# VH-VL binders against Putative adenylate kinase: the designs that were tried, part 3

Target 1, 196 residues: Putative adenylate kinase, of Methanosarcina mazei (q8pz69)
Amino acid sequence: MLIGLTGTPGTGKTSVSKLLEKRRGWKVVYLNDLIKEEHLYSEVDEERDSVIADMELIRERLSGILEEEKGQHAEKAKVNGEEKENITIIESHLAHYITDIVIVLRAYPPELKKRLEKRGYSEEKINENAEAESIDLILAEAFEWCKKVFEVNTTGRTAEETLGDVEKIIDYILAGKENELQEYIPGSLDWIDSVP

## First folded at step 11 (VH-VL; from d62 with heavy chain K59Y S61N)

Design d63
Fold by ESMFold2, fold request of step 13:
Structure d63 (fold): chain C 196 residues (1-196), chain A 118 residues (1-118), chain B 112 residues (1-112)
Amino acid sequence: as target 1 above (196 residues)
Amino acid sequence: EVQLVQSGAEVKKPGASVKVSCKASGYTFTDYSIHWVRQAPGQGLEWIGWINAGNGYTYYNQKFKGRATLTADTSTSTAYLELSSLRSEDTAVYYCARHGRYTPLDYWGQGTLVTVSS
Amino acid sequence: DIVMTQSPDSLAVSLGERATINCKSSQSVLYSSHNKNYLAWYQQKPGQPPKLLIYWASTRESGVPDRFSGSGSGTDFTLTISSLQAEDVAVYYCQQYYSLRTFGQGTKVEIK
């Protein structure tokens, strides 16, 4: 089962993913690292110190990773004497391009800017990401194409507090009870339009 | 071969509603959003809104919010635009088009002429 | 909303010559984390639906001839037809998809 953990840079995806690995032992693919390490990009933007991801290369590589994960999980499950569903979390601001079940982390733009300043982002990149969050860019993309979208507001919360929300969402999905997750359904928030 | 086939032309009176269909084939319907765009006679393109065919979520241009309703039926791979409280200014060709995660409006329906007159 | 303004409104170009269409957005449509400009170009011939030519400002859609190219970034974009053919007579629209969707008013290209 693939679950995307996405959101604008600075919303806490990496911190939450590391806590999930530590606490639950779920596999996390850190997609941005994978893209850089395996050169899954078409060019480098020197001005922004970033790369342009190649989605076709990414899809091909992830197909291979998923086959490897399936085999490794089956072996581990048999050794433990349990049979549990295989979970892989894709952590990236691009995760919603490749997953059908996605959790979108959100942060109010002023707080996002402060977080990105602490990361040492350039002023130009800080402003651009704050603007993207203001217009719901990542959420809107997920909302438009993903099958199941859950939204978690991280404003004023620690990574541990956010972890609790993300764990609940995943546990409910695994139990087949995700329709009980009204609190995290994006259509219930004022910053995106409700169905008319 | 990707195709979007729309329903036929409609003639309506002011105050009525119209429902235009858009049947998709040649691709996985639930992997794309369907956008609706209209073009009044002799004018440019005006975006109405989109629907995620996989989950039913919608988003509307503010101009049409409250009058436009977008729906999708995954069992028939068909999207619908319903526009209510029609006015003469709504006379236009209405297009459906699909939008992917990576590509914008890459395939368009043939268009449906809706004429609003007394 | 992001307003898209095209220039010129119409353009007459001799067969085989270069046609250039400009598009300006009221705010930037570049998102560097995706490292993409959310800008597309469409061609519409009389009585036909629009056809996608260019997306992400400079990526040519499959089946579109090499004479079509897109360039620009941020707020200023250009569609170039390097050698105009008779079948290129059409109205051309730019469109942003960064925040909602808005089209330019169109540029009519005709043969001189």
Scores: ipSAE 0.675, ipTM 0.841, lowest interface PAE 1.4, mean pLDDT 87
Fold by OpenDDE, fold request of step 13:
Structure d63 (fold): chain C 196 residues (1-196), chain A 118 residues (1-118), chain B 112 residues (1-112)
Amino acid sequence: as target 1 above (196 residues)
Amino acid sequence: EVQLVQSGAEVKKPGASVKVSCKASGYTFTDYSIHWVRQAPGQGLEWIGWINAGNGYTYYNQKFKGRATLTADTSTSTAYLELSSLRSEDTAVYYCARHGRYTPLDYWGQGTLVTVSS
Amino acid sequence: DIVMTQSPDSLAVSLGERATINCKSSQSVLYSSHNKNYLAWYQQKPGQPPKLLIYWASTRESGVPDRFSGSGSGTDFTLTISSLQAEDVAVYYCQQYYSLRTFGQGTKVEIK
């Protein structure tokens, strides 16, 4: 199963993903790193210290990774006799462009600003991301295109606390208990009044 | 070939409802959203809303909230716009259009003229 | 709501000459984290639906002639037809899809 972990930069995607790898042994693809490392982009924007991702190249590369992972998992299952569901997580603010199942991490915009400041982001980037978060940019896109969308509020929470929710969502999906995940259905968070 | 084929022209009285259909073909229906846009005679384009054809989730322009209802039938790959409490100002050509993850409205229906007259 | 304003409302250009249409948004439609401007250009001929020309401000849709180009970032955008052809007579619309969906009022391009 392929799951996207998405959200505005600063919402804690990377931290949660690292913990998922450690605790659950799930494969995590850090998409932004992959894009840069393997040059899966068409252009470099020097002004913004960013790259223009090539979605076709990315899709092709990810398909290969998924096939490899599936093969490895099958081999392990033969050896250990355990048929566990193979979970692959794509970590990126772009994940909802790729996966049908997505978990969107959210954060109160003022807190998001603080997080990004601590990370050394430029004022411009901080403001842009805070605005994007305030208007639910990523969440709206996810709702428009993805089949299953879950929302997790990370405001005032540790990575471990957030991890608990993410694990719950995934475990319930695996168990066929999606109907019990109502608290994670989008629409519960509204940052409209929090636009700086 | 990707195609969106809409239902025929409608003439309605004020206060009535109209339902326009948009049949999609040539692609996986559930992988795209369907947007609805209208154009009054001699005027510009106005966005009404979108539907996720995969799960039926909808989002509306607030101007149409409560009057517009978007639905999709995956078995027939058909999207629908229903507009209630019609007014003369609702007279327009209504378009459905496909929206992808990477592209905006890349394919359009031919349009459906809805005329509201007393 | 993000307001899109095009200029001019109408433009008459000689065949083979450059046509330039401007579009301004009331707020930025750039999301730097995605490195994308959420802006599209459409062409609409009489009696036809709009046709996508440009998306992400500068990417040409498949099948669109090279004479069409989009530029700009943030709040100011431009559609350029490098050499106007007879078949280019139409109304052109810019659209933002950053927050909801809004269109410019349109620019009518005619042959001088």
Scores: ipSAE 0.890, ipTM 0.946, lowest interface PAE 0.4, mean pLDDT 93
Fold by ESMFold2, fold request of step 13:
Structure d63 (fold): chain C 196 residues (1-196), chain A 118 residues (1-118), chain B 112 residues (1-112)
Amino acid sequence: as target 1 above (196 residues)
Amino acid sequence: EVQLVQSGAEVKKPGASVKVSCKASGYTFTDYSIHWVRQAPGQGLEWIGWINAGNGYTYYNQKFKGRATLTADTSTSTAYLELSSLRSEDTAVYYCARHGRYTPLDYWGQGTLVTVSS
Amino acid sequence: DIVMTQSPDSLAVSLGERATINCKSSQSVLYSSHNKNYLAWYQQKPGQPPKLLIYWASTRESGVPDRFSGSGSGTDFTLTISSLQAEDVAVYYCQQYYSLRTFGQGTKVEIK
């Protein structure tokens, strides 16, 4: 099962993903790292200190990773008789371009700015991401073409509290009970008061 | 081969409604959104809204909210635009087009002329 | 809404010469975290639906001749036809897809 953990930079995707690995043992693919380390890009933008991802290369590489995970999961099930679903998390602000099931982390734009300042982002990038969050850019993209979309507000929450929300969502999906996840229904957040 | 085939031209009176169909083929219908765009005679393009064919979610240009209804039937791979309370200003060619995660409106239907006259 | 303004409204160009169409958005459509400008160009010939030419500001759609190119970033974008052919007579639209969707008013390209 492939689940995307997406959201604007600064919403806590990486922190939550590391906690998921530690607590649940689920495989996490940190997509930005994978793209850079395995050269899954077509261009390098030195001016912006970034790369232009190649989605075909990414899909091919992820397909291979998922095949490896499926084989490893089946081997463990054979040895100890487990039949649990194999979970792989794609962590990236691009994850919703890849996965059909996505959890979108959200943060109140003024708080997002503070988080990005602590991470050393330039003022230009901080303002851009706060604006993207205020217009729901990533949520709207997920909403338009993903099959299952869940929204988690991280404002004023610790990574551990957010982890609890993410774990609940995934556990409900595994149990076939995702229709009961009313509090994570997309579109419940409104940041309009944060706009000048 | 990706195709979007729309229903035929319609002539309507003010106050009526119209329902335009858009049948998709040649791709996985539920992986794309379907957008609706109209073009009044001699005028430019005006975006109406989209529907996610995979989950049924919709989003509308505020100008059309309350009058436009977008639906999709996955069993027939068909999207629909219904526009109610028609006015003469609604006379236009109505297009459906698919929108992907990586490419915007890459395939368009042939268009459906809706004429509203008294 | 993000307003898209094209210039000129109409352009007459001799066969084989360069045609240049400008498009300006009322706010930036660049999202640097995706490293993408959310800007597309469409061609519409009389009696036909629009046809996608360029997306992400500069990426040519498959099957589009290499005489078509897009450039620009942020708020200012350009579509260039390097050597105009008779079949290029059409109306050209820019379109942003950063926040909802809006089209420019169109630029009619004709043979001089």
Scores: ipSAE 0.686, ipTM 0.849, lowest interface PAE 1.3, mean pLDDT 88
Fold by OpenDDE, fold request of step 13:
Structure d63 (fold): chain C 196 residues (1-196), chain A 118 residues (1-118), chain B 112 residues (1-112)
Amino acid sequence: as target 1 above (196 residues)
Amino acid sequence: EVQLVQSGAEVKKPGASVKVSCKASGYTFTDYSIHWVRQAPGQGLEWIGWINAGNGYTYYNQKFKGRATLTADTSTSTAYLELSSLRSEDTAVYYCARHGRYTPLDYWGQGTLVTVSS
Amino acid sequence: DIVMTQSPDSLAVSLGERATINCKSSQSVLYSSHNKNYLAWYQQKPGQPPKLLIYWASTRESGVPDRFSGSGSGTDFTLTISSLQAEDVAVYYCQQYYSLRTFGQGTKVEIK
């Protein structure tokens, strides 16, 4: 199963993902790193110190990774006699463009600013991300295109606390108990303050 | 070939409701959202809302104040726009359009003229 | 709501000449983390639905002639037709899809 862990930069995706790897042994693809390391981009934006991701290349590469993981899992199952569900997590603010199941991490914009400041982001980038978070940009995109969308508020919470919610969501999905995850499923985009 | 085929022209009285259909073909219906846009005669384009055809999530332009209802039938790959409490100002050509994860409105229906007149 | 304003409202250009349409957004439609401007251009001919020309401000839709190009970032965008053809007579719309969806008022392009 492929799950996207998405959200505005600074919402804690990386921290949660690392904990997921450690605690649950799930494969995590850090997509942003992958894009850079394997040059899965079409252009470099020097002005913004960023790259323009090539989604086709990314999809192809991820397909390969998933196949590899599937194979490894099958081999392990043969050896141990235990079939465990294979979970692969795509960690990125771009994950909702790729996966049908997404967990969107959220943060109160003022707190997000503080987080990004601590990370050394430029003021411009901080403001852009705060704005994106305030208008629910990623969440709205996820709701528009993804099949299953879950939202987790990380405001004032530790990575471990957030991890608990993420694990719960994934565990319930695996158990076929998605209907019990109402607290993570907004009925509509209107449940949050109106987009200015 | 991707196609969106809309239902025929409608003539309605003020206060009535209209339901326009948009049948999609040539692609996986549930992988895209369907947007609805209208255009009054001689005027520009106005966005109404979108529906996630895969799970039925919707988002509306607040201007319509709940008068618009978007639905999708995955079994027939058909999206619907229902507009209630029709007014003369609702007279327009209504378009459905496909929206993908990477592309905005890349395919459009042919449009449905809805005329509201007393 | 983000307001999109096009300029000019109408444009007459000689065949083979450059046509330039501007579009301004009341707010930035750039999200640098995605390296994308949430801006599209459409062409609409009489009696037809709009046709997508450009998306992400500068990406040309498949099948669109090379003479069409989009540029700009943030709040200021431009659609350029490098050499106007007879078939290019239409109304052109910009659209932001950064927050909700809003269109410019349209620019009518005619042959001089």
Scores: ipSAE 0.890, ipTM 0.947, lowest interface PAE 0.4, mean pLDDT 93

Design d63
Fold by ESMFold2, look of step 11:
Formats: sequence, C-alpha cells, structure tokens
Structure d63 (fold): chain C 196 residues (1-196), chain A 118 residues (1-118), chain B 112 residues (1-112)
Amino acid sequence: as target 1 above (196 residues)
Amino acid sequence: EVQLVQSGAEVKKPGASVKVSCKASGYTFTDYSIHWVRQAPGQGLEWIGWINAGNGYTYYNQKFKGRATLTADTSTSTAYLELSSLRSEDTAVYYCARHGRYTPLDYWGQGTLVTVSS
Amino acid sequence: DIVMTQSPDSLAVSLGERATINCKSSQSVLYSSHNKNYLAWYQQKPGQPPKLLIYWASTRESGVPDRFSGSGSGTDFTLTISSLQAEDVAVYYCQQYYSLRTFGQGTKVEIK
C-alpha cells in the first residue's frame, strides 16, 4: 500500500516521516532524495538543486521498491503463516503526483515563513511557498486527482504531536474505517488572507 | 486512443435545465479529472469547473456555483454537466476535457452546442 | 483570480515567417519547488475544440510540430511559431493552471 505524505515545504513532512519509521517501522521513501540520487529526472535546470522529475522513471523505480517489499512480506508470512499489510510512505511535496492515498500537511503561512527562514531559504522562495500554501496549491492538486485525501494542520504543533494524527489516519485506513475520519476531511482550513 | 465523445446539440427555453454527457474511452477514466469549458459564439473560453472522476470531488468557478452540477458515472466512464436556470447568455458550445496530474487539458470532446432561446 | 492578457489580439504573418504571441499573468504562475510554470498554450481552429500545444510554459505536447515553442517565466510568456504554415491559421490561447483555470482572451493568427 502506498501512502503519500505531502505538503508545502516547511509543513513537517520529513520530521513526521522519520518519526513514523522509528515508531512504526514503516518504510519511507524520501522521493526528492531518490530522484536526485538515482537520476530519476530528464532535465537539469540552471540551478544545481533543481531537476525536472521524470514521472515514468519514478514509477518504474517505485515498482521495483514494491516488488522488494512484496518479497519481504511473503518471506515473513511463510515463517509464521500470517499476512500483514506492507506500508510504504512516499515523502515529498510531489507525493500526490504518484499516490492515490495522500495525507496533506498544512501550516499557517506566517508560521510557515518562519520555519523556512530558519532553514535558510531565500526571501523569494519563502514568499513563494507561503503563497502556495495560502492558495492550497498542493491540497488542490491532491483533491483533484487522488482518491483519498486527508488534511492535517501542523500549525503550532511539534512533529511528535502531528505524528499521532498521521498514525491514526493510517491505522483507520488499514482497518477499513476511513469513513470515521471526519476531522481530517479537507476544506476546514483557509489561509488565503494571511499572506500580504 | 483517448477519446471524449459528447452528447448532441440541445435547444432549450429560458429557465430550463440541460444535461450534457461526455463519454471517455482509451484511458483509465478514474485517473483524471474532467473539466468543463464553454465558449459563447464569437467569444473566448470560460472555465466552469472540474470533477475528480475517481472519487467524485468537484470544484466550480464561482460564477456557476449553484447552477452547475458535475457528476461522473464510473461504470460507463461518462461525465455529466447539468446547468440549470438557463438564460440566453448561456448559449455556447460546452466542452469536456480531461486534466492529468502532470498535463493540463490534453484531450477535448467535440463540443455540445446549447442554444437558449424563447 | 489570475487574469491572463494576450498581445496582440490579432496578428497577420507571411507564410514561412515567424509569429510571436505574448501572454502576461496578473501574478506569478511559477512554483519553484516544483520548478514549473503553470502555463499552457492551446490552438483552436474554426469549428474545432482547442488543442493543447505547450504546457509547463515550454514543454511541447506529443505530436506538436517543433516549429511551436514556448518560453518565459513568472508573469511573462511567449508562444513562437518559427515558420508559419497554412494549417497554423487559428486562435491561440494561453491558460494558467496555478490557481483555478483562466484563459487569455485569444490571439488570432492569419496569413498575410
């Protein structure tokens, strides 16, 4: 099962993903790193840190990762005769382009700006991402194409606090109880007037 | 081959409703959104809204919210636009078009002329 | 709403000559985290639906002749037809898909 953890840069995707690995042992694919390390791109722009992702190469590589996971699951299941759903988390602000189940992390744009300042982003990148968050860019993309979309507000919260929400969402999906996840249904947040 | 085939032309009176169909083939219907765009005679393109064919989520241009209803039937791979409370200004060719995660409106239906006249 | 403004409204170009159409958005449609400009160009011939030519500002859609190219970033974009052919007579629209969907008013290209 592939689950995307997406959101504007600065919403806490990486921190939450690391905690998920530690606490639940779920595999996390850090997609941006994978794209760069394995050259899953077709173009390199003028700036060294930016590449044009190749979705076909990415899909092929993820298929290989899923086959590796299937092999590990089958080996474990044969040992004790029990089946357990494999979970792979795709962490990226691009995750919603390749997964059908996605959790979108959100942050109040002024707080997002401060988080990005602490990471050393340029003023232009900070303003751009705050605007993208205020217009729901990533959420709207997920809403338009993904089959299951969940929204988690990270404003004023630590990664550990957000982890509880993400774990609940995934556990409910695995139990077939996602209809009970009313508090994570998209559309409860509106930041549009928060960006000057 | 990707195709979007729309229902035939319609003539309606003011105040009536119209429902235009858009039958998709040649691709996985539930992987794309279907957008509706209209073009009044001699005019440019006006976006109406979209439907996520996979889960039924919709979003509307505010100009049409309350009058436009977008639906999709996955069993027939068909999207529908229903426009109510028709006025003469609604006379236009109505297009469906699919939108992908990485490509915008890449395939369009042939268009459906809706004429509203008293 | 993001307003898309094209110039010129109409353009007459001799066969084999270069046609240039400009499109300006009221706000930036570049999202650098995706490294993409959310801008597309469409061609519409009389009695036909629009046809996608260019997306992400500069990527040609499959099957589109290489005489069509797109350029620009942020708020200012250009569609170029390097050598106009008879079949290129059409109305051309730019469209942003960064926030909702908005089309330019169109540019009619004719043979001089």
Scores: ipSAE 0.714, ipTM 0.846, lowest interface PAE 1.1, mean pLDDT 87
Fold by ESMFold2, fold request of step 13:
Structure d63 (fold): chain C 196 residues (1-196), chain A 118 residues (1-118), chain B 112 residues (1-112)
Amino acid sequence: as target 1 above (196 residues)
Amino acid sequence: EVQLVQSGAEVKKPGASVKVSCKASGYTFTDYSIHWVRQAPGQGLEWIGWINAGNGYTYYNQKFKGRATLTADTSTSTAYLELSSLRSEDTAVYYCARHGRYTPLDYWGQGTLVTVSS
Amino acid sequence: DIVMTQSPDSLAVSLGERATINCKSSQSVLYSSHNKNYLAWYQQKPGQPPKLLIYWASTRESGVPDRFSGSGSGTDFTLTISSLQAEDVAVYYCQQYYSLRTFGQGTKVEIK
C-alpha cells in the first residue's frame, strides 16, 4: 500500500515520517533525498539552492523501488506465515503527484512563517511558502488528482501529536474503516473553501 | 487516443437550465480532472471549474458558484456541466478539457454552443 | 484572483519572421519549492478548441513544433514563434494554474 505524506515545506512531514519509521517500522521513501542522491533532476538552480525535478525519472525510479519492495515483503510474509500489509510512505511536498492515497499536513500561514524563519529560509522563500499554504496549493492539487485525501492540521501541535493523527488515519485505512475519519476529511477546517 | 466528445448545441430561454455532457475515452477517466471553460462569441476564455472524476470533488470559479454544478459518472466515463438560471450573457461555446498532474488542459472537447435568447 | 494581461492584443508578422507575445501576471506564479512557474500557453484556431503548446512556462507539449518556445519567470512571460508559418495564424492565450485558473485576454497573430 502506497501512502503519500505531503504538505508545504515546514508543516512537519520529515519529523513525522521519521517517528513513523521508528515506531511502526514502515518503509519511508524520502523523495527529496532520493531526487538529489540519484540525480532525478534535469538541472541545478544554484541561485535558489534547488533542483528542477524530472518527474519521468522519478516515476520510473519509484516504480522500481515499489517492485523490489513487493518482492521483499512477499518473501518475508511466506517465511513468517503471516499475511502482512505492505506499507510504503512517500514523504515529499511532491508526494501527491505519485500516490492516490495522501495525507496532507497543514499549518496556519503565520505559524508556518515562524517555523521557516527558524530554519533559516530566505525572506522570499518564507513568503512563497506561506502564500502557497494560504491558497491551499498542495491541498488543491491533492483534491484534483488523488482518490483518497486526508487533511491534518499541525498548527499549535507537536510532532508527537501529529504522529498520532497520521497513525490513526493509516490504522483506519488498514482496517477498512477510513470512511469513519470525519475529523480528517478535507473541508472540515473552516478556512477550506472547497465545494462538496 | 484521448478523446473528449461533447453533446450537441442547445438553444435555451432565459431562466432555463442546460446540461452539457463530455464523454471521455482513450485514458483512465478517474485519474484526471475535467475542467470546464467557456468562450462567448468573439471573446476570450473563462474558466468555470473542475471535477476530480476519481473522487467527485469539485471546485468552482466564484462567478459561477450557485449556478454551475459539475458531476461525473465513472460507469460511462462522462462529465457534466449544468448551468441554471440562464441569462443572455451565458451564450457561449462551452468546452470540457482534461487536466493531469503533470500537464494542464492537454485535451479539449470540440465545444458545445449554448445560445440563450428570448 | 490572479489577473493575466497579454500584450499586444494583436500583431502582424511576415512569414518566416519572429513573433513575440508577452504575458504578465498580477502576482508571481512561481513556486520555488517545486521550482516551477505555473504558466501555460494555448493556441486556438478559428472554429477549434484551444491546443496546449507550453506548460511550466518553458516545457513544450509533445507534438508541438520546436519553433514554439516559452520563457520568463515569476510575473513576466514570453511566447516566441521563431519563424512564423502560415499554420501559426491563431489566437494565443496564456493561463496561470497557480491559484485557480485564469486566462489572458488573448493575442491574435496574423500574417503581414
Scores: ipSAE 0.690, ipTM 0.850, lowest interface PAE 1.4, mean pLDDT 87
Fold by OpenDDE, look of step 11:
Structure d63 (fold): chain C 196 residues (1-196), chain A 118 residues (1-118), chain B 112 residues (1-112)
Amino acid sequence: as target 1 above (196 residues)
Amino acid sequence: EVQLVQSGAEVKKPGASVKVSCKASGYTFTDYSIHWVRQAPGQGLEWIGWINAGNGYTYYNQKFKGRATLTADTSTSTAYLELSSLRSEDTAVYYCARHGRYTPLDYWGQGTLVTVSS
Amino acid sequence: DIVMTQSPDSLAVSLGERATINCKSSQSVLYSSHNKNYLAWYQQKPGQPPKLLIYWASTRESGVPDRFSGSGSGTDFTLTISSLQAEDVAVYYCQQYYSLRTFGQGTKVEIK
């Protein structure tokens, strides 16, 4: 099963993903790193120190990764006698462009600004991301195109606390208990008055 | 070939409701959202809302909130716009259009004229 | 709501000459983290639905002639027709899809 972990930069995606790898042993694809490392982009924007991702190349590459993982899991399952569903997580603010199931991490815009400041982001980038978070840019995109969307508020929470929610969501999905995940259904958060 | 085929022209009285259909073909219906846009005679384009054709999530222009209802039938690959409490100002050509993850409104229906007159 | 303003409202250009249409958004439609401007251009001929020309501010839709190009970033965008053809007579709209969806008022392009 492919699950996207998405959200505005600074919401804690990477931290949560690392913990998921460690705690649950799930495969995590750090998409942004993959894009850069394997040159899955069409252009380099030097002014913004960014790349223009090639979505077609990304999809092709991810398909290959998923097939490999499926094969490895099948071999392991035969050895241990228990069929465990293999989970692959795509970590990126772009994950909702790729996966049908997504968990969107959210953060109160003022807190997001602080987080990004600590990371050394430019003032312009900080303000842009805070604005994007305030207007639910990624969440709205996820709702428009993804099949299953869950929302997790990371405001004032540690990575471990957030991890608990993310694990719960995934476990309930695996158990076919998605109907019990109402607390994670988007719409509960509104940052409209928190625009910097 | 991707196609969006809309239902025929409608004439309605003020206060009535209209339901316009948009049948999609030539692609995986559930992978795209369907947007609705209208255009009054001689005027510009006005966005009404979108529906996730895969799960039925909707988002509306606040101007139409409460009057517009978007639905989708995955079994027939058909999207619907229902507009209630019609007014003369609602007279327009209504378009459905496909929106993808990587492209905005790349395919459009032919449009449906809705005329509201007493 | 993000307001889109086009200029001019009407443009008459000679055949083979350059046509330039401007579009301004009331706020930035750039999201640098995605490296994208959420801006599209449409062409609409009489009696027809709009046709997508440009998306992400500068990406040309498949099948669109290369004489059409989009440029700009943030709040200021431009659609350029390098050499106006007879079939290019139409109304052109810019659209932001950064927050909700909003269209410019349209620019009518005619042959001089």
Scores: ipSAE 0.885, ipTM 0.946, lowest interface PAE 0.5, mean pLDDT 93
Fold by OpenDDE, look of step 12:
Parts: C-alpha cells; sequence; structure tokens
Structure d63 (fold): chain C 196 residues (1-196), chain A 118 residues (1-118), chain B 112 residues (1-112)
C-alpha cells in the first residue's frame, strides 16, 4: 500500500517520516531527494535552484520501488507465517500528485512562518508557503484528486504527537477501519482569516 | 479518445431546477476531477465548482453554494450539475471539463445551453 | 478571490505578425515549493468550448502549435502568438487555479 504524506513545507513531514521509519520500520521514500538524486526531472530552474519534476518518471520509479518492497516482504512473511500488508510512505509536498491515499499535515500559518524562519527560508518563500497553507492549496488538491484524504493538525504539537495521529491513521487503514477516523476528515481547519 | 458529452439544451422557468449531465469516456473516470464552468451569452467564463469523480468530494464557488449540486456516477462515468432556484441570470452555456493532477481543464464538453425565461 | 485582468480587451494583428496578450493576477499564483505558476491559457472559438493552450504558465498542451507560448511568473503573464494565423482568431482567456478558479475577462484576437 502506498500512502502519501504531504503538506506545506514546514508542517513536519520529514520529522514524522523519520520517526515512522524508526518506530514502525516502514519504507519511506523521500520523494524530493529521490527526484534530485536520480534526476527524475525534466528541467532545472537555476533561478530558483529547483527542478521540474517529471511525474511519469517518478511514477515508473516508484512502481519499481513498490515491487521491490513487495518482494522483500513476501520473503519475510514466509519466514514468520503472518502476511502483514506492506506499506510504503511517500514523503513530499508533492505526494498527493502521486498517491491516492494521502495524509495532509497542516499548521497554523503564523506558526508555519516561525518554523520556516527557523529553517532559514527567505522571506519570500516563507510568505508563499504561509499563503499556500492559508488557502489550503495542498489540501484542496488532495481533495480534488486523491481517493482518501486525511488531515492532521500539527499546530503546537511535537513530531511525536503528530506521529501518533499518523500511525493511527495508517493502522486503521490497514485494519479496514477508516470509518473510525472521522477526526481526521478534512474540513475542520480553516486558515483563510489567518493570512498575514 | 477522451470525450465529455453533455446533455442537450434546457429551457426552464424561474425557480425551477435543471440537471445537466456530462458523460466521460476514453479515460479512467475516477482519476480526474470534473469541473463545471458556465458562460453567459457574450460573457466570459465563470467557474462553478469541481467534483472528485472518484470519491464524490466537491468544492463550490461560493456564489453557487446552496444552489449547485455536483454529483458523479462512477458506474456510468457520468457527472451531473444540478442548479436550483433558477434565475434569468443563470441563462448560460454550461460546460463540464476534466481536470487532472498535472493539467488543468484539458478536455471540455460541448456545452449545454440552459435558458431561464418566464 | 483572485482577480484576473487581461489586456487588451481586443487585439487586431496582421497575419504573420506577433500577438501578445497580457494577464495579471491580483495575487501571486506562484507556488515556488512546487515550482509552478498556477496559470493556464485557453482559446475559445465561436460556438465551441474553450481549448487548453498553456498550463503552468509556460507548458504547451499537446497538439498546440509552437507559435503559442506562455511566459511570466507571479502576477504577470503573457500569451504570445509568434505568427498569427487565420485559425487563431478567437477569444483567449487566462485562468488561475491557485485558489479556486477564476478567469480573465478574455481578449478577442482578430486579423487586421
Amino acid sequence: as target 1 above (196 residues)
Amino acid sequence: EVQLVQSGAEVKKPGASVKVSCKASGYTFTDYSIHWVRQAPGQGLEWIGWINAGNGYTYYNQKFKGRATLTADTSTSTAYLELSSLRSEDTAVYYCARHGRYTPLDYWGQGTLVTVSS
Amino acid sequence: DIVMTQSPDSLAVSLGERATINCKSSQSVLYSSHNKNYLAWYQQKPGQPPKLLIYWASTRESGVPDRFSGSGSGTDFTLTISSLQAEDVAVYYCQQYYSLRTFGQGTKVEIK
């Protein structure tokens, strides 16, 4: 199963993903790193020091990764007698472009700004991301295209706290108990009035 | 070939409701959203809302909130726009259009003229 | 709501000449984290639905002639037809899809 962990930069995706790897041993694909490392892009934007991701290449590459993981899991499952469903997490603010199941991390825009300031982001980039968060850019995209969308508010929360929610969501998905995840149904957060 | 085929022209009285259909073919219906856009005679384009054809999530232009209802039937790959409490100002050609993850409105229906007249 | 303003409202250009249409957004439609401008251009001929020409401000849709190009970033965008053809007579719309969806008022392109 492929699950996307998405959200505006600064919402804590990377932190949560690292903890997921550590605690649950789940495969995490850090998509942004993968794109750069394996040149899964069509163009380089030198002005922005960014790349234009090639979604087709990314999908192909991810398909390969998933197959590899399935194979490894199958071998392990034979040894322990219990077939556990294997999950792969795609970590990226682009994950919702790829996965049908997504967890969207959210943060109050003023807090997001503070987080990004600490990371040394430019004022322009900070403002852009705060605005994007305020208008629910990623969440709206996820709702528009993804099959299953969950929303986790990270405002005022530690990575560990957020991790708990993310783990719960994933565990319930795996258990077929998605109907019990009502607290994570998107729509509860509205930052529109919080745009500085 | 990707196609969106809409239902025929409608004539309605003020206060009535209209339901326009948009049948999609040539692609996986549930992988895209369907947007609805209208155009009054001689006017520009106005966005109404979108529906996630896979799960039925919808988002509306506030202007149409409460009057417009978007639905999708995955079994028939058909999207629907229902507009209630019609007014003369609702007279327009209504378009459905496909929106993907990577492209905006890349395929359009042929349009459905809805005329609201007393 | 993000307001899209096109200029000019109408444009008459000789065959083979360059046509330039401008589009301004009231707010930036650039999301740098995605490295994308949420801006599209459409062509609409009489009695037809709009046709997508350009998306992400500068990406040409498949099948669209090379003479069409999109440029710009942030709040200022331009659609250029390098050499106007007879079949290019139409109304052109810019659209932002950064926040909700809004269209410019349209620019009518005619032949001189």
Scores: ipSAE 0.888, ipTM 0.948, lowest interface PAE 0.5, mean pLDDT 93

